# Designs tried in a protein design chat: VH-VL binders against b7kms5. Part 306

Target 1, 80 residues: b7kms5
Amino acid sequence: DTFETVRNTIRIESEVDESLRQLCHEERITKETWLEAAYLYLCEKPEELAQVIQLAQERLSQRKAIADYKRAKTMQERFL
Short names: E, the ipSAE of ESMFold2; O, the ipSAE of OpenDDE; V2, 0.75 times the mean of E and O plus 0.25 times the DockQ between their complexes.

## First folded at step 19 (VH-VL)

Design x_2 (framework fv_miptenalimab; at its last look DockQ between E and O 0.84; V2 from the best seeds 0.66)
Fold by ESMFold2, look of step 19:
Structure x_2 (fold): chain C 80 residues (1-80), chain A 124 residues (1-124), chain B 107 residues (1-107)
Amino acid sequence: as target 1 above (80 residues)
Amino acid sequence: QVTLVESGGGVVQPGRSLRLSCAFSGFSLSTRGVGVGWIRQAPGKGLEWVALIYWDDDKRYNPALKSRFTISRDNSKNTLYLQMNSLRAEDTAVYFCAHRVYSFDKWTSFFDYWGQGTTVTVSS
Amino acid sequence: DIQMTQSPSFLSASVGDRVSITCKASQGIRSYLAWYQQKPGKAPKLLIYAASTLQSGVPDRFSGSGSGTDFTLTISSLQPEDFATYYCQQFNHWPLTFGQGTKLEIK
């Protein structure tokens, strides 16, 4: 029998995606198996989990700041 | 049936070295997700984490002790060692080893079984 | 380092009392906290992990609550065998750290 899976879409920054794609190609794995392996590994060493979560929070904050800047710039240009 | 037994403690002078042993049974340190930690307790004081070794031989140390303390293991004996160098009076403590496991769905680790400890006294 | 601060440091109570011990982390540790009991001359014993999950074989008069930075161990209907020192411990950030302990005496 097969694993029960869930189909999802994700958006990642292009430079990160390119690097990850090259890694997966070179190691002959898929993004899906890399994501699953990375998560399972962190679950086995949760003592390292805090650093990954902190980095994820920082990246989320950066994405919000870029989005806010772009919206503010667009509004200024619209009201010139 | 998990058991851990520490040995090798004693009275030593400052500047000397000791090697502690932790002999264990009822689990394998080769089992994925398993580890063993060292924790110490100075007289009348609380617990202080010393080091942790994982099933894949990765090691983590209390940074205050890392320069002087080293974990190693002998897979054939189900034993690990704590080499303690340049001992100081403040290293006087009972040293415990403890079985480390993790919880997949709680995203945490914990020390579920502990040995009885071995006493190290640095004086004279 | 994450500092774990327990209150009170010392507590005297009677059999049958409900007692609570608090543990505060210097920054967020989500629910990655364990509680240990240590009797004189003995090794610590795990009571609770993940802040609120009771270890097998631990009496149900023990319970844990909290998340983030503030955590509580509660003992309902205190028994004479509960005389011990209690420690909290976090597994969220290196280095692993313990609270300074709470010594519980039965009157």
Scores: ipSAE 0.486, ipTM 0.842, lowest interface PAE 1.7, mean pLDDT 90
Fold by OpenDDE, look of step 19:
Structure x_2 (fold): chain C 80 residues (1-80), chain A 124 residues (1-124), chain B 107 residues (1-107)
Amino acid sequence: as target 1 above (80 residues)
Amino acid sequence: QVTLVESGGGVVQPGRSLRLSCAFSGFSLSTRGVGVGWIRQAPGKGLEWVALIYWDDDKRYNPALKSRFTISRDNSKNTLYLQMNSLRAEDTAVYFCAHRVYSFDKWTSFFDYWGQGTTVTVSS
Amino acid sequence: DIQMTQSPSFLSASVGDRVSITCKASQGIRSYLAWYQQKPGKAPKLLIYAASTLQSGVPDRFSGSGSGTDFTLTISSLQPEDFATYYCQQFNHWPLTFGQGTKLEIK
């Protein structure tokens, strides 16, 4: 690895982020290195990666549903 | 140059135990990403996955067999084992061990090398 | 469990024929599918992994396609040594499961 990094903006659910932040703090690692390590580990176990992907898809679906609900509610309030 | 050789098969009575061995060469089960699994094939039937062990000693089992079968390894001997307890007639099969690897680019795994198999016959 | 259903279970063909074997998963398995060839009294041999990637050393007359739930193994021109039983296997869900097999026989 060259350890060249790319800056990304990642939005994480607040409770998850807090928990992960706490873990990283205790273990003296960063969220970035944790994500890198976790991904690489899962790549070596794609059978498990598949399950994580499924979970990720479900979470994304939930985010979308919430977003759609909020938009709909906002629109409703504007026209009432 | 990967080779796997199963042994330990034989004829046993129902309720008995049997331990199969799989001696392998050309790879190490200590290498990250490597796994080795057992797959069995009843006479005239298809393939059934039994268990898998990863390089980090993580194990996965066919739920139907988990209570009776145990997969283990001895890295110093490059040998995989399958402890089979409470054997039943339905366990009669050729048991294969297979080398499991993954594709980084494809995010999937596969069994790329198989042993010749060892025959287990459970009968009264 | 993911059920893998192959079609047909039996196939008769002649040398030189183009043949296709299908494998259907009971639910989506992405491209986490492998194809194996097994001859009587022998161990299975990996042909294709990741649905469409040819294993090293396997003749290019073998090819795989598909994703999600529908997959196909194709032999473009059957050779005498290709008469065997073929199995698909999914790696997307525990437990790992195989298709019931397709026996390719000489006509």
Scores: ipSAE 0.728, ipTM 0.914, lowest interface PAE 0.6, mean pLDDT 95
ESMFold2 (binder alone), look of step 19: mean pLDDT 94; pTM 0.959

Design x_3 (framework fv_miptenalimab; at its last fold request DockQ between E and O 0.95; V2 from the best seeds 0.00; counts 0 for: pae E 2.2 > 2)
Fold by OpenDDE, look of step 19:
Structure x_3 (fold): chain C 80 residues (1-80), chain A 124 residues (1-124), chain B 107 residues (1-107)
Amino acid sequence: as target 1 above (80 residues)
Amino acid sequence: QVTLVESGGGVVQPGRSLRLSCAFSGFSLSTRGVGVGWIRQAPGKGLEWVALIYWDDDKRYNPALKSRFTISRDNSKNTLYLQMNSLRAEDTAVYFCAHRVYSFEKWTSFFDYWGQGTTVTVSS
Amino acid sequence: DIQMTQSPSFLSASVGDRVSITCKASQGIRNYLAWYQQKPGKAPKLLIYAASTLQSGVPDRFSGSGSGTDFTLTISSLQPEDFATYYCQQFNHWPLTFGQGTKLEIK
């Protein structure tokens, strides 16, 4: 592997990020290498990958719902 | 070149135990990404997944059978096992072992090679 | 559990016919579906995985399509050796489950 990397900006839920950061620190790895490893591992177990995808979809839906609610609330406050 | 050969089937009485073996060649269960599973087929019926074991010894079971069946392996012998306890009449079936692989490109798994099966008959 | 329902359960056709077998999942399984062929007294044989990818060595008269909940196995022109029972299987949820099978018989 050449280990050519691509820079990405990701937003992680704060509590999850903190927990993950702590784990990575303790294990002397990075969030990046953890994500890479986790993905590759799951690719080898697509049956489990499927479960993770489903969880990810649920989390996304929750994020959207929260975002929509916040937008609606903000809009309401502007007109009251 | 992948081959799987089941053995250990026979006629047993209800409540007894039986251990099936699956000798395989052409692959190693130590190879990352490889799995091997048991699938059974009752006479004149369809296929039912029983259990799966991954290269890292991670195991998955059909919930209906988990309490009675145990999947295991001996990598040194390239052999898969299925320990069946408290056998019931409804366990009567041909038991297949199958090679499980995944597609990295398609993010999915499949059973690409199957053994000929071994017959288990549970009867009084 | 995800229920896989095949249709029809029995199908009669003639050599040269184009036939289709459907498999419906009780919930979405993306493309995590395989098709198998089984002849009497024999082990199942993988035909298609990932819903539409033809397994190596399988004749191209076999094809698979679909995603989500509805899937189809198609044999473009039936050959004598194609009369068998066909099963779909999902890999999206534990436990892995199969369709009840479709027996393709000669008319």
Scores: ipSAE 0.744, ipTM 0.925, lowest interface PAE 0.6, mean pLDDT 95
Fold by ESMFold2, look of step 19:
Structure x_3 (fold): chain C 80 residues (1-80), chain A 124 residues (1-124), chain B 107 residues (1-107)
Amino acid sequence: as target 1 above (80 residues)
Amino acid sequence: QVTLVESGGGVVQPGRSLRLSCAFSGFSLSTRGVGVGWIRQAPGKGLEWVALIYWDDDKRYNPALKSRFTISRDNSKNTLYLQMNSLRAEDTAVYFCAHRVYSFEKWTSFFDYWGQGTTVTVSS
Amino acid sequence: DIQMTQSPSFLSASVGDRVSITCKASQGIRNYLAWYQQKPGKAPKLLIYAASTLQSGVPDRFSGSGSGTDFTLTISSLQPEDFATYYCQQFNHWPLTFGQGTKLEIK
């Protein structure tokens, strides 16, 4: 059985990352193994995965709104 | 060779209780990703989901029934139970248990095998 | 609760016809939809899961399409054995819900 990994970068809201970091430290696991386990577990319960996706969509919308606000603020500062 | 056989149905007066059983073979409810659901069908009516139990003993209920119905299991007997309390006329139905599985690549689940059902009649 | 509305409630058609049954969800359910066939006095039988994936052993005259809120079950060439009631079911929101059923009668 072969096993290989890929390297990826992600950006996580700082308060969420801080909480996740604390959890991983206490359980002596890594963020990547937590992510893999969470995804695999939710794939076995698609009914619950649907709820996670809904939350993810809501958070994506919020992040887009914040990004748009920051671009508008940066453009305002650049032109003044 | 997945099979499910329901039992414990019968005629009962309003306000009474019944416990239904679902004896199954060809799978283990201890296997990750597996679940079993209870679905009912009133005479001449459609299908209504009652409850679902997962391999890890996590449970979900139709909120209209949650106060009166309890799902449980005995893995040593490959059997599930549906405890039905405070029965009402509208609980008259055929009760099916169904094998629940998931598709990793489609990110969904479904009921692939069903028992033939057991009939509960609530009348005076 | 997600309301699953099937159309039509009753359908009469001839052997060989192409028929379609629709299922509309009150909110988006992605492709988390299954179709079942139930003949009188029998348990439901899974036809399609994930909106369009045909279950093993189901004749290929059955097909499913759609995503989001609008879904269709199609029988390309109706056979006498297809007389049954058809149900859609969503697995995207608690509680799990079924459509009210479509009774298909062969002329």
Scores: ipSAE 0.563, ipTM 0.863, lowest interface PAE 1.5, mean pLDDT 91
ESMFold2 (binder alone), look of step 19: mean pLDDT 94; pTM 0.961
ESMFold2, fold request of step 20: ipSAE 0.433, 0.426, 0.446; ipTM 0.836, 0.840, 0.846
ESMFold2 (binder alone), fold request of step 20: mean pLDDT 94, 94, 94; pTM 0.960, 0.960, 0.960
OpenDDE, fold request of step 20: ipSAE 0.677, 0.682, 0.684; ipTM 0.904, 0.906, 0.906

Design x_4 (framework fv_miptenalimab; at its last look DockQ between E and O 0.92; V2 from the best seeds 0.71)
Fold by OpenDDE, look of step 19:
Structure x_4 (fold): chain C 80 residues (1-80), chain A 124 residues (1-124), chain B 107 residues (1-107)
Amino acid sequence: as target 1 above (80 residues)
Amino acid sequence: QVTLVESGGGVVQPGRSLRLSCAFSGFSLSTRGVGVGWIRQAPGKGLEWVALIYWDDDKRYNPALKSRFTISRDNSKNTLYLQMNSLRAEDTAVYFCAHRVYSFEKWTSFFDYWGQGTTVTVSS
Amino acid sequence: DIQMTQSPSFLSASVGDRVSITCKASQDIRNYLAWYQQKPGKAPKLLIYAASTLQSGVPDRFSGSGSGTDFTLTISSLQPEDFATYYCQQFNHWPLTFGQGTKLEIK
């Protein structure tokens, strides 16, 4: 493995991010290395990876729903 | 070169216990990503997953059997075990152990090698 | 639990025939599907994993396709040794579940 890294912008739900940040701080790791480790671990257990994917899809769906609601509300306010 | 050999099967009365063994070679259950599982097949019926144990000793069970069956391992002996308690007639089956691996590229698992099976008969 | 339903349960064919066995999952299982072959008195043998990847050593007359809920195992030209029972299995949800099997018999 080369430890060449790529820069990413990741937006995490604030409460989750704070919790993860705290964990990483206590364990003296980074969110980046945690993410890498978690992914690799789950790759070795695809049965569990499948569950995480499903959860991720649900969270994405929720984000979209919230976004749509906000857009709709904004539009409503513009025309009232 | 992976081989699995089940043993411990036999005829037992309902309510009794039985421990199956699966001696394997060609791999180590200490190897990251490796798993070994039990799958059974009642006479003339299909396949039913029983349990799975991962390299890190993480275990998964068929919910229907979890209360009575326990999967375990002895890495020093390269042996997998299935402790079966409170046996019922419905537990009559050929019990296979199978080598579980994953594909990093495909993000999925599969049982690539199986033992010949050992027969468990539960009858009064 | 995810139910895996194979079709047909029984299939009669002749050597040289092209045959297809289908497996339907009650829920989306992505590509987390394997196909096994079992002959009487023998252990199952892995044929296909990840829905479409041929296991090493398996003849290329075997192929798998599908994703989501509908999957197909195809034998392009049946050989005498291919008459057996075939099972699909999903790895997407606990508990792991198999199809009920498809017995391929000689016509």
Scores: ipSAE 0.720, ipTM 0.912, lowest interface PAE 0.6, mean pLDDT 95
Fold by ESMFold2, look of step 19:
Structure x_4 (fold): chain C 80 residues (1-80), chain A 124 residues (1-124), chain B 107 residues (1-107)
Amino acid sequence: as target 1 above (80 residues)
Amino acid sequence: QVTLVESGGGVVQPGRSLRLSCAFSGFSLSTRGVGVGWIRQAPGKGLEWVALIYWDDDKRYNPALKSRFTISRDNSKNTLYLQMNSLRAEDTAVYFCAHRVYSFEKWTSFFDYWGQGTTVTVSS
Amino acid sequence: DIQMTQSPSFLSASVGDRVSITCKASQDIRNYLAWYQQKPGKAPKLLIYAASTLQSGVPDRFSGSGSGTDFTLTISSLQPEDFATYYCQQFNHWPLTFGQGTKLEIK
């Protein structure tokens, strides 16, 4: 009779997470209900969902670039 | 049955204004996920998107027309309006309103039902 | 602004032929594409949405394929009532844009 839920762990950029936490606190909602609402709202406006997907792809590329830099820096600091 | 009926077209001189109506039935513009678009077609030419209004009164306009065209609605009459100001010869077209819905499963929207159109002629 | 380019602009074919109309987007629009049929003096009619999903009541001789930038509408066995102009439309970027149309005439 109730919604089935799944426990998920996600990694969010620290500045984004802090801003999202503040928003959720001020609005008296949780991060999970915000995520669910954002997705459902965008599904009702697929024209806007497309823009969010484009931005998400850009952020994914940025994360990969940062991860590659950190891995390369760590390798440079190792003594062989 | 979803129906849309446009009206208010006619012959008008350049620089004047005209208000089109779209009277609809078989759906409510208050229903989440629903919208109505305006699309126009110049004589012998293709289709051009004009504007879209969503159930939450959010609106999107073709940038080329945004300064001159405005959507509004009257929910008590199941009618929306397209106010067209500073009309030009290139605004001569058949104007259609179309029901916009979305597919949750396909992550897309589309215009599933169209009215028959109303003709606007801008001539000197 | 996404330019949608249809090919061919004009097509003559016989009843029973298989015909294909292509639509090319200037940028990736995923599968956010619809196809419409318009007969002279009439409003457009939705045929296909999401690139390949057939609208209810549309004959199954119509099909759509493609994703990304290249899309195809196919009529597997052309009927006399299929004489019309066909338009693609993208829903991926503002402003919404249509292809210039493909006029299909029966020989």
Scores: ipSAE 0.551, ipTM 0.863, lowest interface PAE 1.6, mean pLDDT 91
ESMFold2 (binder alone), look of step 19: mean pLDDT 94; pTM 0.960

Design x_5 (framework fv_miptenalimab; at its last fold request DockQ between E and O 0.95; V2 from the best seeds 0.00; counts 0 for: pae E 2.4 > 2)
Fold by ESMFold2, look of step 19:
Structure x_5 (fold): chain C 80 residues (1-80), chain A 124 residues (1-124), chain B 107 residues (1-107)
Amino acid sequence: as target 1 above (80 residues)
Amino acid sequence: QVTLVESGGGVVQPGRSLRLSCAFSGFSLSTRGVGVGWIRQAPGKGLEWVALIYWDDDKRYNPALKSRFTISRDNSKNTLYLQMNSLRAEDTAVYFCAHRTYSFDKWTSFFDYWGQGTTVTVSS
Amino acid sequence: DIQMTQSPSFLSASVGDRVSITCKASQDIRSYLAWYQQKPGKAPKLLIYAASTLQSGVPDRFSGSGSGTDFTLTISSLQPEDFATYYCQQFNHWPLTFGQGTKLEIK
């Protein structure tokens, strides 16, 4: 009875991470088991998975917009 | 062999209630990933989704019908129910129940087996 | 709500013809689309799921393509048993919605 795992590094918005850590602590689970369970559950309800993907796309777009703004501000300061 | 059989249709006056049954075999609604839906088809019209129940008793409804229709189940009888209250002429349709499943590697679900339907007529 | 619009609403064709039916979603539904066939007086039958995956037991003259908002069901060589009404359905957003149908008739 064995399984393989993969180690990953990810960046999580700090308030989201803090809330998730608190939840996992209170429920006596780990972030990785929460992630695995959430993904597997959503795969069984693709209609709900679609909603999560929509939210993920919105958050990705916001992260990109913030990054683009910071690059534009840095460019402005370098050229002014 | 997956089989679904609807019953309980008939002619009913506006404002009354009717309960449809969907007796099924060849699957268990307790199996993860399984669901059953109700879809209706008005005379000469297309298909309209009514409700879906999942294996974990989670339920989803067409918002236009949610206040009047309730989906439920009795796993000991392998039977699904659709309670329809405050019936209106526009509820006149053939009502199908359909088995819902999913594909893990395609990230989608679908209605793969359908019953033959039961006819509801709401008429003064 | 996601509106699913099929084109054409009516299609007249002969046995042996290649036909295509389109389904357009009002917003991105990825590949979360199914196609059904319904003959008069009968229950719908699943043909295609995940936009392009053929259901078991469905003849391979049926195929599906597309992603995002534009989808196509193709029948490569019509057979007499293929004259029916065809519906697309999306599973990407609540409520689940069907296209209005395409009735395929004998010329």
Scores: ipSAE 0.542, ipTM 0.864, lowest interface PAE 1.6, mean pLDDT 91
Fold by OpenDDE, look of step 19:
Structure x_5 (fold): chain C 80 residues (1-80), chain A 124 residues (1-124), chain B 107 residues (1-107)
Amino acid sequence: as target 1 above (80 residues)
Amino acid sequence: QVTLVESGGGVVQPGRSLRLSCAFSGFSLSTRGVGVGWIRQAPGKGLEWVALIYWDDDKRYNPALKSRFTISRDNSKNTLYLQMNSLRAEDTAVYFCAHRTYSFDKWTSFFDYWGQGTTVTVSS
Amino acid sequence: DIQMTQSPSFLSASVGDRVSITCKASQDIRSYLAWYQQKPGKAPKLLIYAASTLQSGVPDRFSGSGSGTDFTLTISSLQPEDFATYYCQQFNHWPLTFGQGTKLEIK
């Protein structure tokens, strides 16, 4: 592992991001290294990874639902 | 070269306790990603997962058994244990210990090595 | 809990036959499924993990397929040593659960 990094843009729910930011600050780590560590840890426990994936899927579905609602509302307002 | 050998089985009366041991070699339960679990098989029946312990001492239990069974380890002895309390006739089974590992590429786990099993008989 | 249902529970076949055993999960378990072989008086032996990955040392006449809820173990040409009981197991949900088993007998 050469620790070559790839730049990513990650959009995180604001409250979650703030909480994670605070944690990382207190623990003197970064969100990046936390994410890397968390993923690697979960890879070693696929049974738990499966649970996280399910949770992630649920959150994604919620995001989509909210997005769809906003789009619909915008469209409605446009034609009123 | 992984081997697991169960012991401690026997005949006990209902309500009694029994501790099973699983001596293993060829791996260490201190190695990241390693787990060891107990799986039992009642006479003429299928397999039932009992418990799992990870390298970091994290434990998982079959909810039906959690209140009575405790999984533990002694890394210095490379031994896994299953403390069984308040034994019932339904606990009669061959108890296997099994090495649990994972696939890095497939993000899944499996029991790739099993012991020969030790027989527990709960009867009056 | 995730119920794993195998079909059939009993299967009679002859040496050389192609046989398939199915395993159905009560809900989506992705590909987190393993297949085991157990002979009388012996411990189970891992055959396939991740639904379709053959364990090292297992003959390639064994194969696994499927994802989600429906899985299949196939033996392309039965050998005498293949008559045994086969179990599927899911690793996607706690508690880990097995199918009830499929006993493959000599016809």
Scores: ipSAE 0.745, ipTM 0.925, lowest interface PAE 0.6, mean pLDDT 95
ESMFold2 (binder alone), look of step 19: mean pLDDT 94; pTM 0.960
ESMFold2, fold request of step 20: ipSAE 0.425, 0.391, 0.398; ipTM 0.848, 0.834, 0.838
ESMFold2 (binder alone), fold request of step 20: mean pLDDT 94, 94, 94; pTM 0.958, 0.959, 0.959
OpenDDE, fold request of step 20: ipSAE 0.680, 0.694, 0.707; ipTM 0.904, 0.908, 0.910

Design x_6 (framework fv_miptenalimab; at its last look DockQ between E and O 0.89; V2 from the best seeds 0.70)
Fold by OpenDDE, look of step 19:
Structure x_6 (fold): chain C 80 residues (1-80), chain A 124 residues (1-124), chain B 107 residues (1-107)
Amino acid sequence: as target 1 above (80 residues)
Amino acid sequence: QVTLVESGGGVVQPGRSLRLSCAFSGFSLSTRGVGVGWIRQAPGKGLEWVALIYWDDDKRYNPALKSRFTISRDNSKNTLYLQMNSLRAEDTAVYFCAHRVYSFEKWTSWFDYWGQGTTVTVSS
Amino acid sequence: DIQMTQSPSFLSASVGDRVSITCKASQGIKSYLAWYQQKPGKAPKLLIYAASTLQSGVPDRFSGSGSGTDFTLTISSLQPEDFATYYCQQFNHWPLTFGQGTKLEIK
């Protein structure tokens, strides 16, 4: 690896982000390097990666559901 | 040049224990990403996955067998083991060990090399 | 558990024939499927991994296709040495599971 980096904006659920931030602080690493390491580790265990992917899909679905609910609620309030 | 050779099979009575060995060469189970697994085949039947051990000593088991079977390794001997306890007639099978590899590009794994197997017969 | 169902369980064919074996997963397994060949008294031999990638040293008359739940192993022109039992295996869910096998016999 060349260590060339790409800047990304990542939105993480607040409680998860805080926990991860704390962990990274204690371990003197960054969220970026943690994510990189975690992904690479899981790539070496694709059987486990598959489970993480499923979990990620579930979380995404939850986000969408919440977003849809909020939109619907906002719409309702506009017409009241 | 990967080779795997199983041994330790035999005839045992129900309730007894048996430890199988798998001597391998051409790779090291200390190498990151490497895995080795046991797969068994009852007479005239299909293949059944038993267990898998990763390079970092992480282990996975067939839930049906987890309580009785233990997979382990000795890296200094390049040997994989399968400790089988409380053996049952249903455990009668040829037991294969197999080399597990993965792909970064394809995000999956497979068993690319297999031993010839060792026969375990559980009978009264 | 993921059930892998092969079809047919038995297949009779002749040398030179084009044959296809199917494997159906009870749930989506993406492309995380391997095909093995086993001859009597011998260890399984890897033919295809990742659903469609030919293992090194395996003749190119073997090919794999499919994704999700439906997969196919194809032998374009059967050779005498191809008569054996074939198994599919999924690597997407614990526990790892195999198809019940397809025995390819000489007609």
Scores: ipSAE 0.731, ipTM 0.915, lowest interface PAE 0.6, mean pLDDT 95
Fold by ESMFold2, look of step 19:
Structure x_6 (fold): chain C 80 residues (1-80), chain A 124 residues (1-124), chain B 107 residues (1-107)
Amino acid sequence: as target 1 above (80 residues)
Amino acid sequence: QVTLVESGGGVVQPGRSLRLSCAFSGFSLSTRGVGVGWIRQAPGKGLEWVALIYWDDDKRYNPALKSRFTISRDNSKNTLYLQMNSLRAEDTAVYFCAHRVYSFEKWTSWFDYWGQGTTVTVSS
Amino acid sequence: DIQMTQSPSFLSASVGDRVSITCKASQGIKSYLAWYQQKPGKAPKLLIYAASTLQSGVPDRFSGSGSGTDFTLTISSLQPEDFATYYCQQFNHWPLTFGQGTKLEIK
């Protein structure tokens, strides 16, 4: 058991997941090996990793804003 | 011991070209995670990043210079080059090459060793 | 582009003084900052990387601190050989950018 893995659950936007599945199928790799390779590659180029993190932060902020809007809309609908 | 030595500088008229060389030893540009950058310094001015080449031949350029400057390498000679075209008076500077390394644990990089530079003077 | 603004631009101090040089980034750069020393007629020399990690062979009178946008290089007891210009550089955004420099003159 020298090679150890951890099982994790992630949720990916449907259209992104569909595209990633097709890419992995065509390249004959798995999603998890793609994720591992992408991370390790970017760690060797931290300057590029920083740009990916900026995009990830923007996506996270958008998701938080959508969640906040939905919560505020739900409260407004209960009030009215 | 990491060393870098620049050469190929000189006096040149505006509009002409020069190719600078950076001969290095004590590391291989084929080593994963390694890179070499070019940085310049105009007389009496600060430092300006020019370009970076990675071990896998991926390249990044200062956008202001990208149309005129090209970085390349010859691994068999442990040498990289900076081709500078359409030279202008503003390109007058000392040009340094510098060894780039990174830390997996700190998620950042830096230039740890620098050459002494080669001087480019663009004048009519 | 990330602007790196150093202050002061010029500093005159005596041997033995504690001096500090600041570097401010126009946006957050985490701890992805290096400090270099450049003596007249010489190439820059790395002092500190990752904001606070001392490069091998650099005297421990040099230290770095800060994260985000505000960074400081401190020399705890200034020595005659510390006469130089100091530059910060960020590695968080393309293009890589340097501060304009701080010239330290020892009186």
Scores: ipSAE 0.557, ipTM 0.865, lowest interface PAE 1.6, mean pLDDT 91
ESMFold2 (binder alone), look of step 19: mean pLDDT 94; pTM 0.958

